# Designs tried in a protein design chat: VHH binders against Flagellar brake protein YcgR (ycgR). Part 69

Target 1, 263 residues: Flagellar brake protein YcgR (ycgR), of Thauera aminoaromatica (c4kar8)
Amino acid sequence: MAELSTPSPASPAPLDGGRGDELEKFTLRGARQILQLLQDLITHRGLITAHTGGGHSFMTAVLKVDEERGRVVLDPSPDPQANRRALAAPRLTCVTQLDGIRIQFPLVGLGEGQDKGRPALFAPLPAEMLRLQRREFYRLQVPLAHELSCLLKAEDLARKPVEVSARVIDIGAGGVAVVVPTGAAEFVIGGTLPACRLALPDGEPIELDLEVRNLNRQTQRNGTEQLRVGLRFAALPRAADTRIQRYIFKTERALNAKARGGL
Short names: E, the ipSAE of ESMFold2; O, the ipSAE of OpenDDE; V2, 0.75 times the mean of E and O plus 0.25 times the DockQ between their complexes.

## First folded at step 4 (VHH)

Design B81 (from yb5 with A97T R99S Y101F S102G G104T; framework vhh_7yz9_2)
Fold by ESMFold2-Fast, scan of step 4:
Structure B81 (fold): chain B 263 residues (1-263), chain A 118 residues (1-118)
Amino acid sequence: as target 1 above (263 residues)
Amino acid sequence: QWQLVESGGGLVQAGGSLRLSCTASGSIFSDYAMGWYRQTAGNEREWVAFISSGGYTTYADSVKGRFTISRDNAKNTVYLQMNSLKPEDTAVYYCATDSLFGWTPEYWGQGTPVTVSS
């Protein structure tokens, strides 16, 4: 029997298929809706994490939509190994975010070629795209200027305790996604990291237990790899939940004001 | 939810052909991408071929030019046409589907054995 998967919205990792009935109402299948959403990603220069399976992904973007040929043109990775993995994969699962809304879509039939004399990846237009307009799926992309970090209590390859300072790249009501330095620790999906410390502005670090929900080695647009770890908050004290929510709303408001040229 | 039933496996001589079929029940077949995987003794399942809901196909390098995946949405069936079979193609073949948003196969068939003799 097939096992129903529990999806994790806490990181830019794909939602697994066990919630198909609930996700149907967020699924776009109209050709015009799909074309418009892809165009919005181009207009807003949306970065896309393309998952190739086996815990690997690479950073890409939609460069253009070729309506006549029914194809999307993607930015290839500067890392040839990432491109080989993508071309060898049965499908890509593309995950991105636009104005706080999670967007996810599959690409099947990836090929390589040239666009205006430059290397490019080509894929048929997706038949469906997921657009999650739910508050619980919202994640704030953490500004680099905030230097938000989480001190993780983890284990090395020999199962010895190690403390790792990880950069927080996104945060939501249910958890955080972090970047872990290469080789710093070993993580097991479903494992618990007790007494970790989330450093938020305006107070002492928040101590909390985190559950590892997903792992991904992502190739960046500059060709470097990083390990991304999705971490779920275990039950939070009300005070910790309040501080996290306050940080999210305050940062969102500041980012929106800056985008409107209010600074 | 999905139930997948494979058929068409068996014993075949090298250079021969087989067509595998996988019939789905329980859900709307036409909305899902479908794939074929295979497993040899002592190894992980490896991907063979994939077909999107829109009919676009991809193949593992080891089978390109020899295998063809297709679907018939009216029959809720996906096919794998295997030509120019080699002893290295000997494996148990599995039909798989995923949800529209999943990246791992959500549902697996029970498998159908294929043995290619030299």
Scores: ipSAE 0.005, ipTM 0.315, lowest interface PAE 10.0, mean pLDDT 79

Design B82 (framework vhh_7yz9_2; at its last look DockQ between E and O 0.02; V2 from the best seeds 0.00; counts 0 for: pae E 19.0 > 2, placed apart)
Fold by OpenDDE, look of step 5:
Structure B82 (fold): chain B 263 residues (1-263), chain A 119 residues (1-119)
Amino acid sequence: as target 1 above (263 residues)
Amino acid sequence: QWQLVESGGGLVQAGGSLRLSCTASGSIFSDYAMGWYRQTAGNEREWVAFISSGGYTTYADSVKGRFTISRDNAKNTVYLQMNSLKPEDTAVYYCAAGRIYDFGSPDYWGQGTPVTVSS
């Protein structure tokens, strides 16, 4: 009986190094702006995924903003272990959505207590909040269980055409990151891979052109080296875009539901 | 009711080091945030350092980089290592405990231990 390792809730993909400059445009640092956004989260009862590190997360919500004390009040997890992890974590990464915009903010200095006689978590107000207005910057960590793949049409060192099946590790509206064995193909940053095929769980593969945006060598825990390739959708049909967006949305929703103790 | 007992205060020369200890009498020490405050004559008590139940630490700007707060849950003890002491650090230092990580509202206070830093 193979213990189906429940896919660890997808750690929010490190906002891939889109040029620090691009993220800056979406980062709120103003006290008033931060307060307003937190209030908006309260008003909309926005559910927040709080990441405690190590692949662990729990669902929470902002219950109150205490401006006088400069702190935010969060709903604790019904899981005592999750709360312990949160309190032990040097940083809590909170992720949520408001009006379809992804919001991410760090909380540090968590404590527990009571708010109006109810258990609560407390943290100083975040120093910054990231509001990603453009869906293109959001990347979903693909659950391993989904086994998304992309057939890459590339060239080898001899410029001979090769096809490489690559695992998709993250996906966004603007592109995918894949992993390939080292030496499987030669990739050039800025180069175009034509007529690739992205396989989604919901139907036929999507044919698309991909542009190589970044290359990172990674060593796995087992010592095996692999190449992470960041790929931009160079030409994406509208129908394909819709499918990708739908997949992302559906997957996020499922992950959130699972985090809430749902299925 | 928790009793907090501070120790380790005394006279030290500027630039010197001192380690304060605070031992809590009570159960569930691991669930409490611990902190240190200080008070000078005629002034309000100010927070110095805090450590959450989970071990997260924070410091007042005035002591950042010089003071280190730590805890030993097995001993129900919180420590304040004070390095590079300055005359301005002269005060009565109070240990505080609370179930909430709140700089302004601890549940329990120690009696205080005096620290004098001579120039």
Scores: ipSAE 0.000, ipTM 0.206, lowest interface PAE 16.2, mean pLDDT 84
Fold by ESMFold2-Fast, scan of step 4:
Structure B82 (fold): chain B 263 residues (1-263), chain A 119 residues (1-119)
Amino acid sequence: as target 1 above (263 residues)
Amino acid sequence: QWQLVESGGGLVQAGGSLRLSCTASGSIFSDYAMGWYRQTAGNEREWVAFISSGGYTTYADSVKGRFTISRDNAKNTVYLQMNSLKPEDTAVYYCAAGRIYDFGSPDYWGQGTPVTVSS
């Protein structure tokens, strides 16, 4: 949830250094800065996920900034029901990326009309935009060839201790996502898994405590289910942080070289 | 060949802000990790911030919460936004590119741009 990732005043979450200090340094409130960022989104041709609440969202894009009327013009969804939900919502939370930077902003007072004879959605210019380049939001998709794994210390369905070797599918500064077979262990959002071991290339496994942040069931093409578990690093020593940093940089460089067809 | 050209340095009062820019010319920018180092009088060059090709960022403890590194691949430019500047931030700032993931083994260096924080 976007709202959970960047808590509003109505839904605060604890942050290191305090929420106000954390968000303020990334929040744009200057009219010129907001206009420029919206124009950059148009130039980038960035797709925006607009969250309407209740677990619903739709894909849109900024088509135009109408500075004279003080509003943005958005591409409506091809799904009429999504547009009706958006118009009924008291607020949209818009999430996108620009050159790897997470951009998030509210739109209030959404209306419907036409631009150049075509259906469009309109909203007043946002009063603020969040421009987040936080390490915790970055995720490297782990190549299958790396066979990266994390040995989880969890409980089975009978509440007995179990060790599960989980495949790491993405990694960032703030945590990892892993996949486990359905039924291999029980996970509780907010629960702590102590003394897990993250296996990175070039060294011994890293022992660390992981907090369960999210759960998602995935059905594979062969019909089997697997559970994706999002895990936060609860306490990360500097040496471990340095090894994770090196892995991320090295892997990106190798992937870029491979994509260029050189290696 | 790779050329890294820094700009945006200068004199600023404590508590103020500066934005450093580093523009790469003559090569493929988007595939490279980029970073900023600084050198204070009498000390060796030290790492300030890195950004990977995909946007992963790291910061030295001394600048966490005050500095932000970002990149614009369309402009072949990496930026360092420096807020809440302190006199101890006074240094020559260097842009670097390449094997930054080896920490202190970049392939390319800029010429450096001086930053002086008064009072």
Scores: ipSAE 0.198, ipTM 0.675, lowest interface PAE 4.8, mean pLDDT 80
Fold by ESMFold2, look of step 5:
Structure B82 (fold): chain B 263 residues (1-263), chain A 119 residues (1-119)
Amino acid sequence: as target 1 above (263 residues)
Amino acid sequence: QWQLVESGGGLVQAGGSLRLSCTASGSIFSDYAMGWYRQTAGNEREWVAFISSGGYTTYADSVKGRFTISRDNAKNTVYLQMNSLKPEDTAVYYCAAGRIYDFGSPDYWGQGTPVTVSS
C-alpha cells in the first residue's frame, strides 16, 4: 500500500468572520457572479480546503454546478470521519485561491448522495462568496532596468535536470511571475522547484523553494513564444521575506515619485 | 510507491478511434482521482479529462463529446476512449493520479503513450 499523504503545501486558514465590515467590499452576492466564480474553480481544478470546525479540515474540489437544482457537487473525503464531520457541521467553510486571489465561501445544508451512481457531497449554491484582493497580495511590476532574474532548477521532458535563468516580471509577498523560452523546461502545476535562486539588486541571491501555480503560453509581437510561469514562495525564511518586502517598498516608492513628478 | 502504466497509443487516421488504458499498481486505487493529460513538443501539458474516485467526470472543451473517461476499480485501470480523432489530437498522453481532494496537484504521473493522428 502506498503512503496516503498530502504532499501539497499547507492549506490557507479561513479569515476571521469578525472582520466582516472590512471584507464587505470583496463579497460577491450576485447569482451570476457566484456561478461564474464557481465555474472558474471547476475549470482550473481548484484545490479547496473545507473547514468543518474544531480545527478539522479536508481537501476537496467543486466537481460541478447543477444550476437547475441550485446545487454544488463536491468530492467526498476518502476519510469517512472527515465526511461525517462535514455532514454534522452547521456550515462548511471552503477556502481556495484562483490566480493568487483568495476565495472563501460557506456551504450550508451539506448532504450526501449519489451523482450518476457515485458517492458525492451536495449543498445549495452559496449565497455569498468572498473574492479577496488585499494589499498583502500586491504584485509589483518589475522595471526592466532592474533585470531581476530567478534561476530555476527544473527538468526537461526526458526528466533530465536543467537550469533556467528566468526574467522576473512581477513580484509580491507570496511569489513571482517569470518568463522563460518555450520548451526550456517541463513545468507541472503544483510541482515544486527546490533550491531556486532569486537575484535581487542588493546582496547575494536568495535560495528559495518555489511551487508552480500557473502556466501561460505567450506569443511576443515578433512571433517568439515564451512561457509565463507563476511561482509561489514555499516556506520563505524571515530574512528573505524582509529583503523581498524592502525591494518592493523601495521600488514602489521610486515609481510613484517619478509618476507624480512627471505630471 | 505508485506506478502508472499507459497503453493503447499508436498511429491512427483522422476520424478514427483509439482507447487508452492506464493501470495503477497500488492497493487503494479507488481512493484516487485519475486524469489524462497530453503534451506536444514545446507546449505546456494540457489537461484532457478527469474522473473522481466517485466516478464524476469532466472534460476539456476541445475534447468534450469525442472523448470519454471511465474507470474499473476492480482492475485498477482508467480508460480514455478517443473518437473522431483529429490531427490536432496528436500528442503524448499521460495518465495522472491524485488523492480525491488534491487532484489539482497530481501526485503521480505515467511515462506517457504517444498518439499520432495522420491526415
Scores: ipSAE 0.000, ipTM 0.108, lowest interface PAE 19.0, mean pLDDT 76
ESMFold2 (binder alone), look of step 5: mean pLDDT 82; pTM 0.837

Design B83 (framework vhh_7yz9_2)
Fold by ESMFold2-Fast, scan of step 4:
Order: structure tokens, then sequence, then C-alpha cells
Structure B83 (fold): chain B 263 residues (1-263), chain A 119 residues (1-119)
């Protein structure tokens, strides 16, 4: 079990439960709000990835909400094995997106039956639904030419303070992913790196606290290892948020101009 | 790491058609859901269309009946066929692939392809 980074709104991957405090402001618990959101998914024919655990998932959709019985009706998978896994699972984690908004909700007590003569899956209405704007999870792949870096304040293997200049490979409203040489520093998932410096173009480096969310050691084709570190902005000033958003939009515009065979 | 390369954008008259293509390199394309998004200056990216690994499709209401998303797994390519184009469809269009691993392996976005629809 590893802590997962925050995926994009389009990603089928579930959000990390350890972010509960941050996600509370995006969690719908009102019955009317939940019913309206489920109805929006029906109206827009929203495609749902239902995670059954153990790395298994299948595609479904909400067919209807049965308010009298307090249930949602889901489209079964055309794969009978996927339906069997779903029925055996103690919980489904349902992930979808609607008009650039990520929606995630749990379903427990899944059953099967028929709706108007057609096979269907049934589950009690969720008690909560997560609703997140794309901006919270959008990530810009940083162009290599930008040489964007973050000076990390970390500890080495002997727990001595060390500063590591890490290449930023992606950036979003919620954090960055960086690459460091293997062995340059030790990172602990959930640990905080205080007073790091994010070097954005057009201004002084931004000083910010970063929280380690994930670690991935990848062996490159040439046999060298690199450590990829997912970092969340633990305390993001309003001015820093504005600069990060400005960088993202300016970079997208520049990439679009280049794609036209421009300058 | 995945690389997404978009093509097919350009200038078109209202009522015209364009087909956008997005080719993925170096990964197991067929296992992932693919999508098209668009962005106008000063606005967030908005979803346009999705296609699952199994071929199930969904569309934003603004494009239903006019746009069609499809994929060719043998070519690692996803397409967006855009018919009956309107001036309000003018935007930069982006291809996206879902990645199920950490932030460092991220969601992959293309660089975008501009579409301008004149009246």
Amino acid sequence: as target 1 above (263 residues)
Amino acid sequence: QWQLVESGGGLVQAGGSLRLSCTASGSIFSDYAMGWYRQTAGNEREWVAFISSGGYTTYADSVKGRFTISRDNAKNTVYLQMNSLKPEDTAVYYCAADVRYSWSEGDYWGQGTPVTVSS
C-alpha cells in the first residue's frame, strides 16, 4: 500500500485518503446535492471507472437514481469476471469527471438484479461525494528548455541537512513532481521539507513548504536510476498561487505558438 | 514516459469540419482512457470528449451530435472528428492520457493544437 499523488480529474485512479482534511471543503454530504450530482451524471452520460480493489476496475455509468429505495442503478460490465469482482468487493470507488470537474464517491453493498428487464447493478446512495475542479489537479508537463528547478531542503542518509537542486518535471495548483539523483537525499512519505525554493521565470524564487506524497525509483533504459518525488504545497501563499497559475497559462500559450511553426 | 503529439488543427469556416489526431509513443496505449480538452485564453481547460479502453464514449453537451471521438489501438492514436463547427468552438485543443501511477509519472498532456473557426 503506497500513498498516491493527486491524479488529474480525467484519471481513473482514486484520490489518496490521507488528504481527508484538505478534501473536506470539496466533499458534498447534503442529500439534495448528492442527488443532483448523480442526476447530472445521468444527463451527461458520464463514464465512470469503478475500482474494485487489487488493481481491478471496470467502466460503468449511473442509469438512474431510485430515491424510494435509496439506491443507484449502475450499468454492468460486459465482462462477467469484472461484475463478479465488483460483487465480491466490500467497496467500489467510483471515479468520473463532468465538464472538467473530478467526481469521486464510494459505493458499498453492491448487488445485482434487473432494471426494466435488463441486467443491472444496485448500491445504496453514497453518503458523500467528492467534487473537485480541474485546476486542483491539472499538471503542466514542464518543457526541458525551461530548466525549472526546486531547491529542496532535505536530509542525507546520515540525517544531516542537505540542499538538493531538483528538476521539476510537472507542476499544478496542488504541487510539483521533481527528479533527483538516487542517494542525493532521503525522503519519507508524509514528511515536510521546509523553506524550499521554487524557481519560476520572471521573479524571485518562491519560498514554500513541501510535503512528500510519493516516491518512485525508476531505472532508465541506460541502467541509471533516478528518484521521482511527488511534492504537495503544504502552505501556499496567495501570491505564489497566482504566479504558478500565470506560469502554467503562459507556458501553454507559448507551446501553442511553437506548435504553429512560430517563433 | 508517454509523449502525446497532436495534429490536425487550423483555420476553418463556420459549418466546416476538422479531424484532430493524437498519437502516443512508448506506452501501453490500449489500457488507458483517452480524452480531448479545450482551452480559451484566460479560462481553465474544459473537457470535450472521452473514450475508455473498451471504446465507450462520452461528450460534453456543447459538442454532442457534432463531435465524435474514436481510437485506433494499433496506431496508438485517438481522433476527434469535429463537424458543424461554430465560432465558439475556437480554442486550443489538448489530448490527455490517464496514468495510474505517481505525480512523477503524471497525466500526460499534449502541447495543444489551435482551432480557429471564422464566421
Scores: ipSAE 0.000, ipTM 0.107, lowest interface PAE 18.6, mean pLDDT 76

Design B84 (framework vhh_7yz9_2)
Fold by ESMFold2-Fast, scan of step 4:
Structure B84 (fold): chain B 263 residues (1-263), chain A 119 residues (1-119)
Amino acid sequence: as target 1 above (263 residues)
Amino acid sequence: QWQLVESGGGLVQAGGSLRLSCTASGSIFSDYAMGWYRQTAGNEREWVAFISSGGYTTYADSVKGRFTISRDNAKNTVYLQMNSLKPEDTAVYYCAAEPRFSYEGSDYWGQGTPVTVSS
């Protein structure tokens, strides 16, 4: 890569330093606000992508908040390598969503131990948490049952054209994040993938151009690694934009109704 | 890829001064916070100084009052002015470009410049 990689505000990747002043108004620093938000993540069983650096992350969750000791308890990865990487990192950048709202926070001083006889990771409570309460930062976590996919037009390591079917894991007004099968294609941040096809549940696939915004190797809760690719919509037609927004709105309403009616 | 090139290191006597420079090639320098770190043999890299895109600075307690970080966005360069140097400041110094809420390893690093302070 010849150029600096900057994550989109709508992507699951960490936001860059150029947004410092703009993001200040969305940054929570009150201890009570931080505790409440962490408890909300526990209550809603929010999955967290913990970035450990070097383009690596693992999937975790807050298991509990130990207010007396001033720390959070995290679910360790079943992959020992991911845990060693996390413990060696000066800090983790944790990214998650609550009701489609992006939440991001640092954890510093990660340690390992046991919680009630089970392996656990521990970190001091974060001093700040970002909660982006603007529509342009909204990301819908795509339900697995929807089986959303995007057929990517990419290149392999030999620069030959290849088609890759990728599972869509989240979607917003500005783009999608997808999971790409291991070794399926080469992605260059800032590169354009022309004439990709996004399959929504109702209707024909949407043909659109996608720009690669970020790449991350994520260790899943089952210990396997997957490549996550953040893709921005380039030159999205009005009809396609309308269909994507209708899908997001419809799915959000259905998930909210299920959450209120479910146990 | 982003390239950071450090210069200005060398040998200096205790009580002396050195100015380190780090020049970035590539885009978006002005949007990044810049930092200086140092590392001695067998130890982790230690944060030294930080300057935001807006010019706000912060320093490690060990260097506060002696070191000054500054930047020149027109030259894509960050500086570390090191005054009242002590033998304990002997280390390899690295500059880094740091996005807000970044994770380790996503930063751009220089190759390092050695600084030796004799007594």
Scores: ipSAE 0.000, ipTM 0.126, lowest interface PAE 14.4, mean pLDDT 77

Design B85 (from yb5 with D98T R99Y L100R Y101F S102G W103S G104P P105L E106D; framework vhh_7yz9_2)
Fold by ESMFold2-Fast, scan of step 4:
Structure B85 (fold): chain B 263 residues (1-263), chain A 118 residues (1-118)
Amino acid sequence: as target 1 above (263 residues)
Amino acid sequence: QWQLVESGGGLVQAGGSLRLSCTASGSIFSDYAMGWYRQTAGNEREWVAFISSGGYTTYADSVKGRFTISRDNAKNTVYLQMNSLKPEDTAVYYCAATYRFGSPLDYWGQGTPVTVSS
């Protein structure tokens, strides 16, 4: 099961890609958790981008949670056309952040009316809310031009030690995903690879222990097979953590600058 | 290809009950949420009930306490149990499926008509 390609936590764009199985542990379904998270958005005055489909969105906020009626009260747009699009939409995709944590949830059954004499939009409480802890989920897709690599210390089929230079395809606070040529080494989920070396563009390689978390065998378009290996940082010194986070931040900022044309 | 097929609609007297079924042909992903919508002549489709892949449910105020949505993932089927039916419930009922984080509704059924006579 491949991890979803996602925007950074700072991006207002909705999550896309294939399956959401990987997001299950970050999905809130308990009524009390959903109510508390919505209340936290009110307390912190969180602005919400509500996507109505067809490339349209508007800015809103949760004004109130009506626990007795099981619904949320939303701030209508000052643009009447945006409100009409929202009311006609079968679903809103709501995206926001709370202290750098990405929050995403659907609203269905949007209606309009009044709350205490003021115009408002109403929707039933969402059945699910995604709350992505930045450090648990965020994965930067590594630009191919960076040629990021990790030297893995592993074993071959005969249990002989081998060193494999693997291309890093994504990186987060908790680990990396790498691509290994077919037959280069054997991996066991839960196994530890000691004293591997992660090469970042700036400075000496970082020596670290990696735990194998997942394996995915892919056939490439040219017919060759590659193994994708998900690796968790088993122990990460603060200095190494700082360097990895700095690389992620610097790269994300550069990618955002490219996307915005330096605006 | 993913298709949704509704069944169970028909004519019923006020105060009666109907059970609608919606079966997905092809693969259903664990993340897909399911909903029931209805449409009367001259009006837009309105949401009736929603169930997540994990079984969490919500209902429109007009049907709460009378309708129950449920799912059987082994059968790729979603149900709408409609009790204490009113003439106002007369509509074409549609099943819909979407990715659980509120992407536009990916799939719609063809609809099944429900007529509640007074």
Scores: ipSAE 0.000, ipTM 0.153, lowest interface PAE 15.0, mean pLDDT 76

